# Designs tried in a protein design chat: VH-VL binders against q9y8t7. Part 3

Target 1, 261 residues: q9y8t7
Amino acid sequence: MRDSFLQKAIASAKDRTSLLEEIAGNCSPKPGRPSLSSSIREWVYRVGGAVIAEYKRCSPSAGAISTLDPVSYVQATRDASAAYSVLTEPNWFCGSIELIPYFARYKPVLAKDFIVSETQIRIAACMGASAALLIMEALTPRELQELAAAASRYGVEVLVETPDASHAVEASRLAPGSIIGVNSRDLKTLRVDYEAMLREVSKAREQLPGEVILVAESGIDSPDKALKAFKAGAQAILVGTAFMKNPQLREKILAELLQIP

## First folded at step 12 (VH-VL)

Design g2
Fold by ESMFold2, fold request of step 14:
Structure g2 (fold): chain C 261 residues (1-261), chain A 123 residues (1-123), chain B 112 residues (1-112)
Amino acid sequence: as target 1 above (261 residues)
Amino acid sequence: EVQLVQSGAEVKKPGESLKISCKGSGYSFTDYWIEWVRQMPGKGLEWMGEIDPDDDYTKYEKNFKGQVTISADKSISTAYLQWSSLKASDTAMYYCARGTYWDSSPEYAFDIWGQGTLVTVSS
Amino acid sequence: EIVLTQSPGTLSLSPGERATLSCRSSQSLEFDEGYTYLHWYQQKPGQAPRLLIYKVSNRFSGIPDRFSGSGSGTDFTLTISRLEPEDFAVYYCMQGYHYPLTFGGGTKVEIK
């Protein structure tokens, strides 16, 4: 049996944890990190939706992606972004924890990686991250609960990425108070099912308390897709490759967002 | 030689069950997806669904979900397409094809096709 | 669902002529992951399809160099620089990245 991409990513993350501890030592979370959930709620109140702008230099399928340097990217995007999602995974996404400070000075940062240990959460917070990604499909229910508890101890919020509404409801139960994401990317095939994601966001919105923040992830590469995700019940969208590859696309998404009552 | 060999043509009546097969040879069967494609008489190609024979993970096109079952037996390098109750509208040519992963050229294409299985459903 | 619209439906040409086949997508195929997974297949009567071109412009192994592909965004083209008698067939485009996977309706290239 061959290892899936997710299995390879998890194994890599375990190996990287030892190096991270060696380099960072017993650092403490940076004080004064802004709240991801508060930023999202503020944007929802003001304009009806929030944009989490992703910084990603590579992808598993395409390899290197044309991307601005971190400083230029922040300058181009900060006025339209509630937060940044910063890839810290080095092998397939060409990320690093050292990218976090470039973004954290300006907005809440979601550390986006294959998180399998509390060490990764602590070190992301040492670099200034406000939140960490937990991928439900990568973790047992016990592991999800334990990592969410660890994040709470470090003052780090959690975004739990889920494949559908059923898992979104379960994730909210296992990790109370977390932000819940619904991902259009099938982590097995790496193909995208945007229409299924919209249906699952709508189902999740109906089943979750209104105060639970829902994020629509992946495959949102146009203003029309962004608008549909908000109408389906997402309070935030995570915009990646399209947002980063075309700086002018930001202007179009912002115009649509500003017009959402 | 890398190939997919499908089971022979079938003539069936409405309400009968059917299971057709697609056997891979000349390659590592569990390293690739198996895709199923329908071609109605005189019509184009329609994707029905796919399976990863390594762990039986399946995806279906919405109109075929619940209408057919896609399965595989990796111990004999064979994938299957199955109906529990055939309809006359199931009359078509059915192809299996080898689908690649995102990291294997030709990425996400169907590079090897079976010869097709003609299924005829009539009273 | 991504709809692929092929034109013309039928292309009547003589051997030796250049064939240009169009495939238009209902939405852009570019902005996901940097590559465009738009593929071309040939199907002769009574035969299974065969892969010609993958990822817009890459010729598959064993395919004659008279076949080429191009395009971006929503508009894609298959070109046969000089038709041979064995090239009279139906040609399909397919997108392989977004669920559900979809084929175009086909372009029949036939003898004039």
Scores: ipSAE 0.621, ipTM 0.835, lowest interface PAE 1.5, mean pLDDT 89
Fold by ESMFold2, fold request of step 14:
Structure g2 (fold): chain C 261 residues (1-261), chain A 123 residues (1-123), chain B 112 residues (1-112)
Amino acid sequence: as target 1 above (261 residues)
Amino acid sequence: EVQLVQSGAEVKKPGESLKISCKGSGYSFTDYWIEWVRQMPGKGLEWMGEIDPDDDYTKYEKNFKGQVTISADKSISTAYLQWSSLKASDTAMYYCARGTYWDSSPEYAFDIWGQGTLVTVSS
Amino acid sequence: EIVLTQSPGTLSLSPGERATLSCRSSQSLEFDEGYTYLHWYQQKPGQAPRLLIYKVSNRFSGIPDRFSGSGSGTDFTLTISRLEPEDFAVYYCMQGYHYPLTFGGGTKVEIK
């Protein structure tokens, strides 16, 4: 009688969506939202890689984690970041859709949640999100296709999070034009396999067309790990809150990734 | 009493198959992982892999993947480690252990161990 | 994979003495999103290992208070404040968070 964390998160997301449909009405996507993919491509061209900085206030295992308020976080990180990944999941990550506007005025925002309904995508866009996360392991192939199509109709880009290269290739087929993530975190155990993630990024880069953006996710907590992920073929890395708060480590990455003001 | 009881010692020849067992009792078998650990003669401990008996989700250490099979039968609270073709280098003590999840203390540790199954592979 | 290096390989001491065992990780086990999942096990000759300390410094149920753990980042220590005759064994550290799970090579604590 043990549900995995992912099973619990999916069930919670379905309940949250039902309530959101009832109270949110039919809002329209905010105009003028910047492109996540364009920002990543510009950073890759200028510097050789892009950083997506994650804003997260809690974790499932540790509860509340030490993090800055949104304004202070942006001030500390905006010059090193191509985009923000903003947790909107309230129960385990202490996130909220209301956090999106604080980041969206400065950079493209990826709404990071357990997305199971197009209502979640529409509301994220109403708040200014440029992209939404779809977790391949949480969705059937049909659900992935339908949600990606819905995102396209709202002018919302998709990052599809996948566990390995074979799923990355399948995700690219099911959701053409999506950004593809390879995640080092096992969503059942919540353990991290950084070395496997590097191998799978390299395999995915070999099998995917060069225009497909690859993102390396989770477990990137040092400049050395960041550089290895880029060398393996990722064009962007998704970097956790604690690493982005450390100015010395950020400065070492910036010194090795040429940044033009 | 919470315990893991393993099958008895085995003496085998190279090329033979083998399946050893680990039976849990005194607790809800599907609430915990089962971990497999090898200890070669005179050597330390090596993690081989793990299984969630509830849904058979399995993870292997790289060098054991494809060399052994980890499985479980939750209806009889038993996990298994098996070889299709033993090698002399498989001679070792094999332990099963109970692993916890991120949400249960002692998190990610092995809190209960089986007594071990000695496997000897010799011509 | 994360390599855990234990030192010394063998520690020869008398009952009543203080034992200090080191475990060094090839990379930091410090992670802001969770605890450090560094654990200590004891294995006596002919017996299965048993859990002593979990998450660096938490004593497992039934473990005497002469056992304590400390450390952070890459450097961890198991301390036995006053050795008892039953404490002469091999001690292993393990990290349980990064795949693959890894053990240190062990420190044998033996009678001088």
Scores: ipSAE 0.618, ipTM 0.837, lowest interface PAE 1.7, mean pLDDT 89

## First folded at step 13 (VH-VL)

Design i5
Fold by ESMFold2, fold request of step 14:
Structure i5 (fold): chain C 261 residues (1-261), chain A 123 residues (1-123), chain B 112 residues (1-112)
Amino acid sequence: as target 1 above (261 residues)
Amino acid sequence: EVQLVQSGAEVKKPGESLKISCKGSGYTFTDYWIEWVRQMPGKGLEWMGEIDPDDDYTKYEKNFKGQVTISADKSISTAYLQWSSLKASDTAMYYCARGTYWDSSPEYAFDIWGQGTLVTVSS
Amino acid sequence: EIVLTQSPGTLSLSPGERATLSCRSSQSLEYDEGYTYLHWYQQKPGQAPRLLIYKVSNRFSGIPDRFSGSGSGTDFTLTISRLEPEDFAVYYCMQGYHYPLTFGGGTKVEIK
């Protein structure tokens, strides 16, 4: 019986919680953190869609990957980004909570990790994060509800990552007021199913109230894919190294595809 | 010796059901995916879908979803491809293959193939 | 769906000659989360396919060194440096990362 990558990541996150408490102590959330949802809505109003730029130094399959240092990454991306998604998971993604301040000075930060404890949410907010990722497939319904409630108490918004429209609707019920993500990556196989994600975003848009923000995640590595995700009903897309490596994607998002005024 | 051994050729009429098998040996069956591939007469290869025999997680190509059923019985190291009602257009060679995980070489490739099961559907 | 277009459809060559087979993807197979998962298979008449090359350029166990793969992005090549009699077969490329998994249409390498 082998554990999936997700099972291993959850176990690692549980082990890390005690160390996080030792490193951060009883710190308080930083005041004045900007709203992720407000930034997304502003970009949607102004140009028809929002980009969340992801900072990722490693991947599970490749280990270290070529990417810019945090300062250079912000310089290259801040004018086109509504927010940053910052990996804080250290084992597979080479992330750290200590990366958050570099990005939080400029834009709302989504702390991206395998969140299993309210301590992780509090400490991310201490470092300046505006939001935290909750992976629906990693949590029981009760755990999702409890972590979302904890996030609310710390003034931290939640992005709930889901695999399909039915889970997106359930996530909205379990964690009212959260931002909902639909992920193209199959967490079992780690393969990408972009076309299925597109269909599930469209279904979710039809079933959810219009005020619920939908985010399309993973596999958006070309201008055409970005445009299709927005047309399907996503208000934001999460774009990583493809954004940085593809100047055509960056230019089109800045100018013609998003109609930056 | 790592092998996938498929059931023998089948001659069927339209409307009949069929279940063909793929038995793994020489390795831990639940450590790998089983992939199904169709090859119509004189044509190329088409991926149909896959199963993780450990927990029965399945994924189908869109045009085969609802047309076939992929299943496995890990207690006898065997995967199955099944039709409830065959059509003449189902006439083809059907291969099973062993798929690997992203972290196990040869990553995402099909490293061991069964010999194939020829299915002929005609009146 | 990612379409893999192989060319030529048929390659007629003599033993000892160099064969160059092309596979073109409808979109880039370059990913920031991992390697390019483009693979090559050989199928002889009446036989199951056999893995030759995985992840663009890695020779599978037991495959002779006359087989090599190269390429990136959307363009990939299988090269057979000197054709042997047993190499006359149909060759398929496959991408294994995006659902649905897809094969190219094949290149038949036949004796001239």
Scores: ipSAE 0.661, ipTM 0.853, lowest interface PAE 1.4, mean pLDDT 89
Fold by ESMFold2, fold request of step 14:
Structure i5 (fold): chain C 261 residues (1-261), chain A 123 residues (1-123), chain B 112 residues (1-112)
Amino acid sequence: as target 1 above (261 residues)
Amino acid sequence: EVQLVQSGAEVKKPGESLKISCKGSGYTFTDYWIEWVRQMPGKGLEWMGEIDPDDDYTKYEKNFKGQVTISADKSISTAYLQWSSLKASDTAMYYCARGTYWDSSPEYAFDIWGQGTLVTVSS
Amino acid sequence: EIVLTQSPGTLSLSPGERATLSCRSSQSLEYDEGYTYLHWYQQKPGQAPRLLIYKVSNRFSGIPDRFSGSGSGTDFTLTISRLEPEDFAVYYCMQGYHYPLTFGGGTKVEIK
């Protein structure tokens, strides 16, 4: 029996959080953290869509994908990004919770990890994160509900990452008020299915109330793909590897959005 | 010796059902995916879909979804490709291949191929 | 869906000559996770395909040194430095990262 990448990542996260729970101090969430959802809505109002720029230095399959430092990445991306997604997972993505402050002074930060404990959420907020990722496929319904409730207590918004429209609808019921992501990456194979993601975003938009923010994730590596995701009903896109390799890509995406009548 | 051995050639009429097999040997069958590839006469290679024999997780190319069924029986290290009702346009060579994961070289490639099963559908 | 366009369709060369086969992707593969998962397969007449090159430039086990791969972004090349009689075959590129997995249309190498 071969453990999937997701199974390995969850096990690692549980090990990491057991120590964090022992050393979790009396740190409190930083005051004045900007709202991820408000920033997304502002960009949607102004230009018809929002970009969440992801800082990701490594991949599970290859290790390093970019040597770009956090300060340089922010400098290249901040003027047209609604928010940052910051990998804090250290083993496969070369992330760290300590990266959050570099981004949080400029934009809302989504702490991107395999979150299995409210301690991870609290400490991310202590470092300045505005939101935390919950992966629906990694959590039981009860765990999702409990972590979303914990996030609310810390003043942390939640992005729930889901594989399809039916899970997106279920996630909105289990965690009301959450931002909902539809991910084109198959968490078992780590391959990307962009066309399936477009279909599922469209289905989710039709079934969810208009006030629910939909985010399209993974496989968006060109302005054309970004526009198609917005047209399918996503209000935001989350772009990682393509931005790490071409930080100016978001300027191209914004320019195309401004040309929509 | 690591190999995939497919069932023999088939000659069928339109409307008949068919199930062809791909048996793995010389390796742990559940450690790798099985990919199915069609080659129409005189044409190139087309990916049809894949299965993880460990838990039967499947993916289909959109034009084959609903047209064929991919399955596996890990107890006998065998994957299957099945039609409920053959068409003349199903005449082709069908290959199975061993697919890898992101964490095993050669990553995302098909490193071992079966010998192929020729399916001929004619009235 | 990523379309891989191979050229030429047919390449007629004598043994000992250098063969250069092209594969062009309809979109850049530079943003694939970790690597570019562009692979090359050889199919001899009446036989199953076999893996030659994976991840652009890595020779698979048992593949002769005369086979090499190169390229980036949208443009990839398979090179046979000195064509041997046994290299008469059709060569396919494949991308293995984006669903659906796709093959190029093939280049037939004919040895005079």
Scores: ipSAE 0.651, ipTM 0.853, lowest interface PAE 1.6, mean pLDDT 89
Fold by OpenDDE, look of step 13:
Structure i5 (fold): chain C 261 residues (1-261), chain A 123 residues (1-123), chain B 112 residues (1-112)
Amino acid sequence: as target 1 above (261 residues)
Amino acid sequence: EVQLVQSGAEVKKPGESLKISCKGSGYTFTDYWIEWVRQMPGKGLEWMGEIDPDDDYTKYEKNFKGQVTISADKSISTAYLQWSSLKASDTAMYYCARGTYWDSSPEYAFDIWGQGTLVTVSS
Amino acid sequence: EIVLTQSPGTLSLSPGERATLSCRSSQSLEYDEGYTYLHWYQQKPGQAPRLLIYKVSNRFSGIPDRFSGSGSGTDFTLTISRLEPEDFAVYYCMQGYHYPLTFGGGTKVEIK
């Protein structure tokens, strides 16, 4: 039997828990963190959509994606981004929890990792994260509920990443008040299915309450694809590798949004 | 030797059901995907879908979703492609292939192919 | 879906000549990965396809060095430096990263 990437990632996350517990034991969540949901809503109101810019230095299959440092990245994306998504997973994505404080100076930060413990959420909060990622496919319903509740206790919003509309609806029930994301990436194969994501985003939007923020995650590398995601019903898009390679893409997306009457 | 061996040619009528097979040998069957590819007479290759034999996870191309069923029996290292009701337009050569993972070499490729199963559907 | 367009549809050449086959993608294949998962397959008459080149430029096991691949972004090329009689076949490009997986329409290399 071959372990999937997700299984490996989860195992890795579990292995890191002891170290994180040591670190987290001496920290408390910082007050006054900006709201991710509020920022998204503001951008939706202002320009019709929000962009979450993801800082991701590595990917599982390719290694280093870009050598763009955080300072350069922020300079290129700051004015056109509602929030930052920061990969904190160290083994596959070359991330670090220590990246969060820097990005948090500028925008609400979504801490992206394979979160399997409350400790991970706590430490993210301590570092200044506004939100934390929960991957539905990595968690049991009970675990999802528990981690979402933990996040709430720390004043951390939750983005629940889901593979499709049905899971999106379930996630909204299991974790009330959470931001719901639909991922274009198949977490088993790590391939991308942008068209499927669009369909699922559309379906999810039809079924979810209007107040639920819906995010289209990954698979967006052009203004056209961004617009289609918004048209499908997403209030926000999360763009990773495309921004690492071409940070100016965000400005192009924004320009297109502003042209929509 | 690593190989995929497919079942023999089929001659069917419209409306009939059909299940063809692809048996792997020479490697750990559950460590690779099985991909199905259609080639209509004189035409190119079309990806139909794939299956992870380990947990029966499947992915279909949208035009084949609901039209065919991909399955596997890992206990005998065999994957299947089946139709509940054949159409004349299903006449084609069907290939199974071994699909590699993102962390394999080669990555995301079909590195081993079956010999193909010719399916002829005619009245 | 990602559409791969191969050209020409048919390439008529003599043994010993150089063959250049093109595969163009409707969108960049360099999205999330450092590698481009564009592959080439060879299909001889009456046979199953076989993997020829993987990830743009890597020869698969057992493939002669007269076969080479190149390209980036949306434009890719398969080159046969000196055609051998056994090289007359149909060649397909394929992208293996975006669902649905897609093949090009193929280029038939035939004897002149």
Scores: ipSAE 0.865, ipTM 0.939, lowest interface PAE 0.4, mean pLDDT 94

